# VHH binders against Putative uridine kinase C227.14, part 13

Target 1, 235 residues: Putative uridine kinase C227.14, of Schizosaccharomyces pombe (q9utc5)
Amino acid sequence: MALQVDAPDVSSYDELYNRAVELLKHQQRVLIGLAGGPGSGKSTLCAILAKAWNERFGSEIVKIIPMDGFHYSLEELDRFDNPEKARALRGAEWTFDADLFYSLVRLMKKITDRELYAPSFDHAIGDPVVDDICVEPKNRILIFEGNYLLLNKPPWSDACKLYDIKAYLPVEHSVARARVAHRHLVSGLCATEEEAIERTDRNDMINLTFVEKNMVTPDIVLQQLRLKTVKTSSL
Short names: E, the ipSAE of ESMFold2; O, the ipSAE of OpenDDE; V2, 0.75 times the mean of E and O plus 0.25 times the DockQ between their complexes.

## First folded at step 4 (VHH)

Design d5d (from d5a with S57R V101L K106D; framework vhh_3k1k_2; at its last look DockQ between E and O 0.62; V2 from the best seeds 0.00; counts 0 for: pae E 9.0 > 2, unsure alone 63.8 < 65)
Fold by OpenDDE, look of step 4:
Structure d5d (fold): chain B 235 residues (1-235), chain A 122 residues (1-122)
Amino acid sequence: as target 1 above (235 residues)
Amino acid sequence: QVQLVESGGALVQPGGSLRLSCAASGFTFSRYAMRWYRQAPGKEREWVAGISGSGGRTSYEDSVKGRFTISRDDARNTVYLQMNSLKPEDTAVYYCAKYRLEWSGDTYFDYWGQGTQVTVSS
C-alpha cells in the first residue's frame, strides 16, 4: 500500500512560502519555527516543503533542523537526580537541552556568511550526533521543527523571539495517538502493541497536551497533509 | 583540553598542490565538525572549508570550490585539507578549528591551532 501524499492544501503552505520569500528580499536568512506535537506529522511536512522549495529555487535553499538533535544523551540523563524517571520520560520538554537550542538559533540568525552545524538524532543509537547537520550560506531558509519550539516558557520562548515566522501544525488527538503508537511499535521501541499504546498515553499524549496549552500564538496555522491510500490493484 | 596541531604548510609554485593535516586531541573527535580557516597578511581570518562530525557533509568557500578537499580520519583524530591548483591568493596561515557552539556578544568562537604557513609564489 503506497501512501500517496496528496498535494498539500496549497493555501497555508503557499502562505508560508510567500512570507518567507518576501522576507528574503530584505534579509539574508529566514528562520521558521515549526511546532507540532507528537504525531502531528511535522517531520514529514517539513521534508515535503523543503524538497518542493529547493526544487523551485534550483538549489538547497531550505535546511531542516530537527529539535530531536537537542535531546540530552542517555549518559546525560543518567546524571539527573532521578535517572530512571529521566529515561522513562524522555521526550518531555525538560529532557532537551533548551539552552543549547537557543544558542544555536542565535548563532544561525547572526552568522549567515559561513557554515554552521547542528546536531542530529540517531534513533538506532538513541542519542544525538553532534555537528551532523551542515548549514551553509546558501541555506537561506532554516526550518526548525519540533514539539516545543513555540513554548511560552524560557528558553524556548526566547528562541521564539528569533523566528521570523512561527508556524504551528495542529493534529487531532486520536490521529496523533494512533500514529505515535504505530511508530513505537514499528521502530522497535516497544515490543508489543499494548506497550506502545501505554507509552503513548503516558508520555506522548501528555506532551501533546502540554504543547497545546503552553504555546505562543503562531503566525501561521498549517493544514494537515492529506494522505491518500492508493490501493495498488494487483494486476 | 582541546588541542589542534596543524602541519604540512610549505612554499609551493602556482598550480602546485599541498596537503595540510591537523591532529586533534582533548575531545571525542569523531563527534565534532572540523573546519579550516586561513588568514592572509593584513586580512581577516576567513572560513575555507568544513566537514561534519559524521563526515557525510562538506562545505567550501566559493573561491576554493573545486580545488580544495576537506576530509577526516577519525581513527587518527586528523582532519585534512587537500589543496590543488594553488594560487598566489591562497597564501596565508591556515588554521584548523573545532566547532564550538559559543556566542558572546556578537562573536562566534571556535577552537584553533597555531596554524601552518602556506606560501604560493613563483
Scores: ipSAE 0.017, ipTM 0.361, lowest interface PAE 6.8, mean pLDDT 87
Fold by ESMFold2, look of step 4:
Structure d5d (fold): chain B 235 residues (1-235), chain A 122 residues (1-122)
Amino acid sequence: as target 1 above (235 residues)
Amino acid sequence: QVQLVESGGALVQPGGSLRLSCAASGFTFSRYAMRWYRQAPGKEREWVAGISGSGGRTSYEDSVKGRFTISRDDARNTVYLQMNSLKPEDTAVYYCAKYRLEWSGDTYFDYWGQGTQVTVSS
């Protein structure tokens, strides 16, 4: 007698995978811009898809480049005209180095025959680490993921012209709000549930609304990840 | 002023080992990826190895994988290339480079050293 457990159902994303692989017949690299607001679950989805697609392909054809590495560092934010505001509203689009992001997207599209580096974000230090993500020629499908990838504002909108596929992961506001508030509690940013909700409403939900009202039209609107019941041996 | 100074190049026999060093100054070394390149006579400069700013990620060209090891010492602002099981095909001038993106998106290098000669011959 086998036990039944829930596992991610990635088959809903087969058309995205197949579209990317078809493009690889005619170009060396495919860029996917995968946007979703705070609390959409985009980072979790991308990690699950990359694992599944790399297993299907049999090598590390997919590399994820999170936008969070393009935060201005805390040192850089301290040089803004109003550093207290910049630190308090970190996560808003203007607290990211959008010009650097656009430059990286251009470079990744053009140079496919040698390694390139992108910054990452180190959650333990709460700051970006330059040149930490290595993109190699074998990484022929790049998934950029973040809040503002489809924002209809230069230079974000200029980067949109370079993605081969523009994907958006929508989320209901009540779901996003609950997810983000929980994250603030478990991360230790907020001590109480009430504080976490207030912070979420003051910053993250404003950013979500801003994205929804100001984005370019995506090529694909993605579904939220579902679980699929599978049989497995005992634990 | 950014400076990169390679050293440690020498004449070695096939199968031998050599360690190259690159002393860096003029920038916050620990925040930047470093790379090694090589250039054989009459050839274009080719990538050999890279190491992330954190030092946690390394990458290698296929022909040197398993034989060469890139490392960094942030306290001494130095990047190293340990080269083992050397072959005549490894003969080249070896350069270290500071890697970063350019705002224009046209280049991912700012600075090169002057190089150090490695010769693998009997």
Scores: ipSAE 0.006, ipTM 0.420, lowest interface PAE 9.0, mean pLDDT 84
ESMFold2 (binder alone), look of step 4: mean pLDDT 79; pTM 0.803

Design d8b (from d8a with S53F; framework vhh_7yz9_2; at its last look DockQ between E and O 0.54; V2 from the best seeds 0.00; counts 0 for: pae E 9.9 > 2)
Fold by OpenDDE, look of step 4:
Structure d8b (fold): chain B 235 residues (1-235), chain A 118 residues (1-118)
Amino acid sequence: as target 1 above (235 residues)
Amino acid sequence: QWQLVESGGGLVQAGGSLRLSCTASGFTFSRYYMGWYRQTAGNEREWVAFITFGGKTTYADSVKGRFTISRDNAKNTVYLQMNSLKPEDTAVYYCAKIRYETGSFDYWGQGTPVTVSS
């Protein structure tokens, strides 16, 4: 089943592109903070944008830096006052190393002539992989993507001040809920649909609401991708 | 207040080896890039090597293949293994931590002197 991504409503993405390119005329690197709650589709969108823009430029000018890499490790969560709660609520704002994130954003803002590294997140292991993402000088557009990138709370808000463009991807709650529940089931995080739904409601939907209520004003609001399911007719 | 304490310097003959150590305190060591700088009398301080959180290393061209920077986060220590030392490597060596605000490195230690005799 080839997911044909209908040409996204070209307007908001083009605007984002144009803004980034304009900035590149005057600065070596552009930082984009792209926020969206759980189930918003931000990761997918970023991947699509990165591919499209890289193709357009003829080089890997775009690098994506997911916030997921900045989860506290399971070991670190075990050091919390309530480890069980910490693990259970993993994905909440406080279960991320916001200070580390802020540090790396500062670094990537200032240093553009050398290789830098960001962590990734290995879902199979369930932990970050330190220094797994290489940011090179040729990567002149960095897209940070995550739930809490536009929070009005420090240190997230401090990092937000460093973004050249603050982008937000809104999502309908019903859509987000369905997407996240499905993800939990498919990934094996939850063994049953009931468990997936419960987890979604208890954690992810709360986090979504939290993001919506506590975010700074974005520079641009992005539209959702319209995915057309092309029914491959069984020849 | 954070501190960096260098050790391991000394006199060595050309072709010899030294291992420098730097012990850090007063900050979360594992969350900082660490590095080594060196300074000779009358010259500006030059960077020698730095190491990321996870152990990715970068070296000045002058020391590539001869020096190795490493770290032990459990001990809050960064090391510089110096092999095949040359008289040109004679300097005071300083341990440094990254300053995120500027992307530069801070060094507050007294340094450790390295003298390579021909």
Scores: ipSAE 0.721, ipTM 0.868, lowest interface PAE 0.7, mean pLDDT 92
Fold by ESMFold2, look of step 4:
Structure d8b (fold): chain B 235 residues (1-235), chain A 118 residues (1-118)
Amino acid sequence: as target 1 above (235 residues)
Amino acid sequence: QWQLVESGGGLVQAGGSLRLSCTASGFTFSRYYMGWYRQTAGNEREWVAFITFGGKTTYADSVKGRFTISRDNAKNTVYLQMNSLKPEDTAVYYCAKIRYETGSFDYWGQGTPVTVSS
């Protein structure tokens, strides 16, 4: 039986919205750092919130910048001391280019009157895509989302000083494990449920625990996304 | 140790062209936005153009259509092709590495003077 995140009631996140709108009254751009471990549903939530907020404004006032675009490329990982381990543990904090991430957060906070670009991650090729996300002056609310946005380790912790709002999306470990394993199977990263569970335990759950033990205090703890049982017609 | 070295400035007649170069060392060039700024005597520096990691460009309104920024990551070099020059383009032109590791600091080269005569 597969498990899936329910679509949330957007009004459950009104505190985040209200704080962002208040800040927009006296600054051009608001930066939200939204952290959540693997399986928290942070990407799904961010997409839902951005759609709802953009519809309210009638324009793309919200832009999402996922942390996954800041993975070191496969070519860069191959230059590490142990490339096989780096590739196997891709997703761990040290496999992301945190210095580049911090640099772009600072740039986007300071420069609001022209187009800037951030990388994205292409899951089909398994690598970052340079300059794929365009941030325009009309994008007055930037939501950075990822596992390590609130990590209490430089330079992630230095980026925390730049977010106007630090938000955390919690998830219970059993829920996270089920969601992540399902995602690995459905995405084709793993061929079997046993393989998906093993990968989840070996990598994703370790990363979730690391974040939880090493996190700066968030400004808002968001409502956890609910689990929904879904039927599957195949493996 | 990082370094930015501008070159290619000089005296040119209105309507003419110049190509500025900026060679970088001491940092991973391909991972930074690069830019050009200019400064007239007694005024603040103003931005002229930016170019992203992947080569996308933006320009100040005063130079759009006349100036072209480009980069060659293999040579660690950023260029500013300036066409249809006007006397108001007279300034010292500065190359910049755009990185905010220490907050508000933009890093500048030594500058290359450009004079456009009538």
Scores: ipSAE 0.005, ipTM 0.419, lowest interface PAE 9.9, mean pLDDT 84
ESMFold2 (binder alone), look of step 4: mean pLDDT 79; pTM 0.798

Design d8c (from d8a with S53L S104D; framework vhh_7yz9_2; at its last look DockQ between E and O 0.90; V2 from the best seeds 0.00; counts 0 for: pae E 4.4 > 2)
Fold by OpenDDE, look of step 4:
Structure d8c (fold): chain B 235 residues (1-235), chain A 118 residues (1-118)
Amino acid sequence: as target 1 above (235 residues)
Amino acid sequence: QWQLVESGGGLVQAGGSLRLSCTASGFTFSRYYMGWYRQTAGNEREWVAFITLGGKTTYADSVKGRFTISRDNAKNTVYLQMNSLKPEDTAVYYCAKIRYETGDFDYWGQGTPVTVSS
């Protein structure tokens, strides 16, 4: 089933592109903070944008840096005062290493002539992979994507000050809820639909609301992608 | 306050080997890039090697293939294995941690002297 991405309402994405390109005339690297709550589709959007922009430039000018890589490891969560709570609420703002995130954003802002590294997140093992994402000098547009990138709380807010562009991807709560529950089920995180829904309501929807209530004003608000499922007619 | 304590320096003949150690305290070691610098009398401090959080390494051209930087996060220690030492490697060696604000490295230790005799 080839997901044909209908031409996104090209206006907000084009605007984001144009702003980034304009900045590149005057600076070596552009940092974009792209925030969206759980189920917002931010990861998918970033992937699409990166591909499109890289194709336009003829090089890997865009690098995506997911916030998920900055989860505290399971081992680190076990060192919390309440390990059970920490694991149960993984995905909440405080279950991320915000200090490390801020540190690496600062580094990537300042150093543009050398390879730098960011962690990724391996969902199969349920933990970050240190230094798994290589940021090269050719990567002149960095898109940080995550739930809490525009949070008005330190150190997230400090990192936010470093972004050249603050982008926000809003989502309807009903859509987010459905997407996240489905993800939990498909990924095997939850064994049943009931469990998936419960987890979504208990954690992800709370986190979504938290993001919406505690974010700085974005520079640009992005439109949701309209994905058309093209039924491949079985010849 | 954070501290870096270097050790392992000494006198060695050309072609010999030394292993330097640096023990860190007062900060979360595993969250910092670490490095080694060296300085001779009258010269500016020279970058030698650095290592990322996950163990990616970079070397100055002058030491590439001869020196190896490594780290043990459990021990809060960074190492510099120096092989095939040359008289030109004679210097005081300093351990350093990255300053994320600037991308430079901070070094506050006393250093460990390395002398390579011809």
Scores: ipSAE 0.795, ipTM 0.896, lowest interface PAE 0.6, mean pLDDT 93
Fold by ESMFold2, look of step 4:
Structure d8c (fold): chain B 235 residues (1-235), chain A 118 residues (1-118)
Amino acid sequence: as target 1 above (235 residues)
Amino acid sequence: QWQLVESGGGLVQAGGSLRLSCTASGFTFSRYYMGWYRQTAGNEREWVAFITLGGKTTYADSVKGRFTISRDNAKNTVYLQMNSLKPEDTAVYYCAKIRYETGDFDYWGQGTPVTVSS
């Protein structure tokens, strides 16, 4: 009797992998813009894909660059015309430093022969960390992931011209709503389920709808990650 | 639009030290990678050092261990500390700002001359 274990089924993404690897035959670096709204599961998917693809290729060819690091800092938001609104609506498109994002996408597309750096976001601090992500020449596939990567508005739309592959991970609204509300509750951002749902509706779900209504056409629409049964006799 | 003004060059004996400064204006300094280049007569400008937004640094082999690039975002200033100078370091030194479209450092200052005597 085989022992059955559930594991992520990454085979649904083989087309994306194969397109990226084919492009590597003709260029040093491939940029993937992977968008999905709040609650889409894009960060989890990207982490799983990077692990699987690095194993398949045999080196750390994939590097993930989350858009989260491009939040304006809290200090920067406090210098906005309406700081209370900026802090309350953090996560909306205009609370990200889109110009810096576009600048670094341009740089990483062009410069492939030395270390470059991108900011990360520290959720415990609630603020970006400068130069925290190192991109090395061996990282020939860069996956940028975030809410607004495919937004049809400059400079996000200018960055879209630089992605070799534009990918979108859709999510059903009720699923996204439940995921985001749960995240707000377990993170301690909200004290009660009712508060978490209300915050999700007034902020995150508005952002999700905004993305869906204002997005450039992706090259690939991704499926939600599925599990498959793996038996010991098949290993 | 933007301006880069280098200073701190001069005449120094071999083995000596100089600190170059470059003050920037007309752009959001903290959003640009900065660098130092140098040029001798009849030659192309040569890369010397590069610094990222948060202060990570890279150096040409010929200056590694002797030169230190740094930046002060509050003062819109990038520095080049040059120690153990050699006659071969004689050049006009240029502060440079990255052009993100190309990855080249082709936004130049006026330059500051450095002469290292044997």
Scores: ipSAE 0.240, ipTM 0.657, lowest interface PAE 4.4, mean pLDDT 88
Fold by ESMFold2-Fast, scan of step 7:
Structure d8c (fold): chain B 235 residues (1-235), chain A 118 residues (1-118)
Amino acid sequence: as target 1 above (235 residues)
Amino acid sequence: QWQLVESGGGLVQAGGSLRLSCTASGFTFSRYYMGWYRQTAGNEREWVAFITLGGKTTYADSVKGRFTISRDNAKNTVYLQMNSLKPEDTAVYYCAKIRYETGDFDYWGQGTPVTVSS
């Protein structure tokens, strides 16, 4: 027996793909809003889906647009009324430029025949990179991914009206906590496991529960990725 | 609060050029995507050009190769250089802040009229 992790193999992923493909028959571009709290694995899932779907279509029709590109810069946070609090709670909904996010979602839905640009987030520097993601006419499926995409608060709630498909990736709290704490330790944001857990509980876990309590109803609820066990053939 | 003030419009002969300017006040100009729209009598506003925070530009097919959008963050100004003007370019031109504040539409200036004679 061997343990294998491969492309998503749950019915919810097939449903998401089939809905997107059906919409492409009737419109030039399909917008998917894929939300999940901290530690849900949404970024990893989106990368796997984009690769799999691009291979199925034989072209690069999928482009991922992370919400993380829409963080306020560190310089911008330093101009808030309480800069220390803004830096300490970076990742909370109010530390993102939601108005810029909404305006770009709207533009990308309306303008399909030319290049448009979205920011990315550079984790090594800890700041957004303006215009780093190029969206081309060939990118007919856009997957927006982020914590607050399905939030029931303007302008996030206004952006929800623009998505063709709203998808949500839930995660168990203990799993999310472990993943986020590990990331804080590995990235050097925290020096010890104890500090990493404390930071996760004081910020990321609060954000996760905030998302869970304040989201609009998704069209599709996605399952977590699963490990497969493959039997060794004796024939 | 915020203001967008357009200038540079006027009457011009076909094949001529005009440079439109839009000066912003009351908001942090460098934080916003800027654009130019135009409107003819009886029609909805038509998008002409966008410019991003980093200066990347996108144009409507009708003006591609003839118009150039640019920005000067030090002067809080966005420009539209219009070359090889055609009668069909006749419209009121509007500067727009592309970014929404609270689920509202794009912010507009008062407009500057451009008339291109045949």
Scores: ipSAE 0.426, ipTM 0.709, lowest interface PAE 2.0, mean pLDDT 86
ESMFold2 (binder alone), look of step 4: mean pLDDT 80; pTM 0.806

Design d8d (from d8a with T58Y S104E; framework vhh_7yz9_2; at its last look DockQ between E and O 0.50; V2 from the best seeds 0.00; counts 0 for: pae E 6.2 > 2)
Fold by OpenDDE, look of step 4:
Order: sequence, then C-alpha cells, then structure tokens
Structure d8d (fold): chain B 235 residues (1-235), chain A 118 residues (1-118)
Amino acid sequence: as target 1 above (235 residues)
Amino acid sequence: QWQLVESGGGLVQAGGSLRLSCTASGFTFSRYYMGWYRQTAGNEREWVAFITSGGKTYYADSVKGRFTISRDNAKNTVYLQMNSLKPEDTAVYYCAKIRYETGEFDYWGQGTPVTVSS
C-alpha cells in the first residue's frame, strides 16, 4: 500500500521552518523535539520536512534522530525483573533508555564542530544499531522525533529543556489505531489482524493516551499530513 | 547509580608506557560514549580521548599518535594505552561517560594519578 502524501498544510510547517531559520542566525545548531504518539505519522512528517528543507538549503542541513534507536535491546529487556512483561510492552516509555537519550541530546547541543553518532533501530532484527546515524557539523538542524520527547517526567523532561523548539503532532485516536494495527500486520510483528488490533489496543493506544496526558506544553502544534492510500489493485 | 572506577596510574619514566582502565557500572555501558580527561593541580580539566559506542576514537592533539583508547563491552571497561609518555602528561586521569570538549564533566570516581619523571 503506497502512501501518497498530499500537499502538506503549509502553515504550521512553515512556521516551524521560520522559527528554526531565525534561531540559526544566532546559534550554530538548532534542536527540535518533535513528539507524537504511536500512529501520529511523525516519522513520515520528519522525513518530508528534512527532504524539503535540505533541498531548500542546498545541503543536508537537517538530520533526523528517531527515538527508536534508544529502545532497550531485547537482551536488555530480558534483564528486567519481568522480562515477559518488558517484551510485551516494548514501546512503553520505560522500555527506552531515557538516560542515553538525554546524554546524547546534551552532547549534540554542545558539540557542533565534529562528527557525532546516534543509534538507529533495525526493525528487521528488532534491536538498535549503535553509531548508525552520523551527525555532522553541516547538520545544523537536528530533529529528534519520538513518542516521549515532550514528557513532563525526568529524564525526558530534562532533554526537553534542551530543545530550542518543542513541536507536537496530534492525531485522532481512530486514525492512530488503524495505522498502528496495519503496521503491526504488514511488518509481521503480528500474524493476524486480530492479533494486531489486540496489540494496538493493549500497548500503543495506552501509550498514545499516556503521551497526551503527560506532556509539556509545546511551542508549536503541527497539522497532520493528508495521506492518500493508493489501493494497489491485486493483480 | 552510575559508577566509574579508574585504575592503572603510577610513576613512570619519560618515554615509558602505562595502561589505564576504567570499569563502569549502573548503566548500559555498550551504548554510551566513554572517555578520559586529565587534570593537574591548579589547571582546568582537559579532554584526552573518547570512544563512541561503536568504537570510533578521537584524541586531543597533544596525545594523538601516542595514546590509544579502546573498550571491552563485555567487561564494561574502557582503556587508555599511553605510550611515549612525557612529563607534560603528568596529571590525575579521570574516566567520563559521554563527554567530549563540552566543558562539562560527570565524575563518579576518584581518578588515577599518572606521574612521568624526566
């Protein structure tokens, strides 16, 4: 199912852009924390924005750093007091290494003249990949994107204080639910639609509600992209 | 609680070698940048070397070519091999987590003193 992105609502994105560019007049690097619950479309949005802004600047001025790279590994989850629960609820706030995230955000805020590295997440293996994202001096806008980036609880809240711009991407729960369930099925995480729905309700929707109820006030609220689902006719 | 314990310091003659060790606990060592800094009496701490989670290494100009930083994730240990030591390398050496030229240091250990005699 190829997602065709319709013309984004230009207003909130332009505002975000303008704020970032204005800050760049006075500082070497801008940090954007972009939060959105599961199924919010934050990853897709960030990719679109990064591409558009990089093209506009004529260089890779924007670098995206997904929160997914900061998951505890499966091995690490097995070290929890209840490994089964930890694995079952992977994606919850406490299943991420928040201290690692905070530390790297701090480092990337302070060090702007040399290469730094962040972890990515390999969905095929289900684990982070260390040093997989290279942050270069030319990357003057860093977009951290994730579910819990604007949480009002430490250490996430400490990291949040380091962002120059706090952006939030809201989503309708019904939309999020459908997107996440579909993702679970397509990715093979769940074998059946029923299983996908159950997982979504048990984990992701709870996480979404958690994000909404426990976030700091964002500087900017972003609009959803209009996505057209192109039905690939099953030949 | 995060802990860093340095070891391996001592007295050595100019041109000699030392190997420092830092054992970490209380956090997922393999995912963090680790490094060494040093401080002399009355001077500011200076960064010496750091290693990324994946093993990329960086050195201060003053130690480049002489010092080697490495890590053993299975042992939660970061090492600093110091060769061709000079009197100017005399300092207390400290291990740090996710620090590099930031002017900000986290200290969880007492450090290990290194004295290089002429």
Scores: ipSAE 0.199, ipTM 0.640, lowest interface PAE 2.3, mean pLDDT 89
Fold by ESMFold2, look of step 4:
Structure d8d (fold): chain B 235 residues (1-235), chain A 118 residues (1-118)
Amino acid sequence: as target 1 above (235 residues)
Amino acid sequence: QWQLVESGGGLVQAGGSLRLSCTASGFTFSRYYMGWYRQTAGNEREWVAFITSGGKTYYADSVKGRFTISRDNAKNTVYLQMNSLKPEDTAVYYCAKIRYETGEFDYWGQGTPVTVSS
């Protein structure tokens, strides 16, 4: 990796790259499931890797598909038995449309010769946006990233059978806790640091532990990446 | 649970047109890709067309320019407009979405037969 970051050990990133390019010699598309709990920094890492790999390959070979687009919409949550609880606990595994996610992973594995589309999530409106991410035939490496991609529970576990490579980004709990609490404060979800920490402990840290205890064995365990000057809530 | 009801099939002369409908219930129709397949007796199912959640359409080479897939998310309905029909288009037509636990696409309807006479 030719990244300008505080990441003294990049061997796991090179391993992931090398496995993916070896598979490309024998198949049109490589699917990577990249999981990490809340506060792991998986979105930031994926963006950095995609940029580096695209530069190295000389084309837009990598496309990132975040799990966030597969949240149930507000309209869908309103049809749950307890809509207020569903909205309040948004981010828990059962508030994502796992069937939709699996169906799209299947399509993108099967159909490689035309444009397909995945939903994204608009954080400003708090709802998914249909067909917002375009996957083209030239995008031969797809990185699906999210909290529950390696969860050992159907249909997430069925999607795991379709990933060519299962990658996991662990995070120390104290680091995750600080990152998530900071994000809650900066986003305005919580008014004080104490409120942000309390919410993080009651919700996000429980979800992190749930993922750690219920995960399919990854093929590669990735090293954390440090930015040169400051930590962010997304890393 | 999903329910898909195909309709609109029948007997038509070669060169004619026919419009198939598939009405869905029991799921959030607007979030899923939908597709049409067809099958003749003793043969594998043949993919015909699919449409994304946002309305982008794709066709098998054998039907390009003659068939048009569309959807009406307010009515939970997907359509297949079939023009310039040929005897080779004779088949039972099914609509579907992709689900885990089943084959390539899940088919919950009985299909709608289309017969194109020479």
Scores: ipSAE 0.152, ipTM 0.605, lowest interface PAE 6.2, mean pLDDT 85
ESMFold2 (binder alone), look of step 4: mean pLDDT 80; pTM 0.813

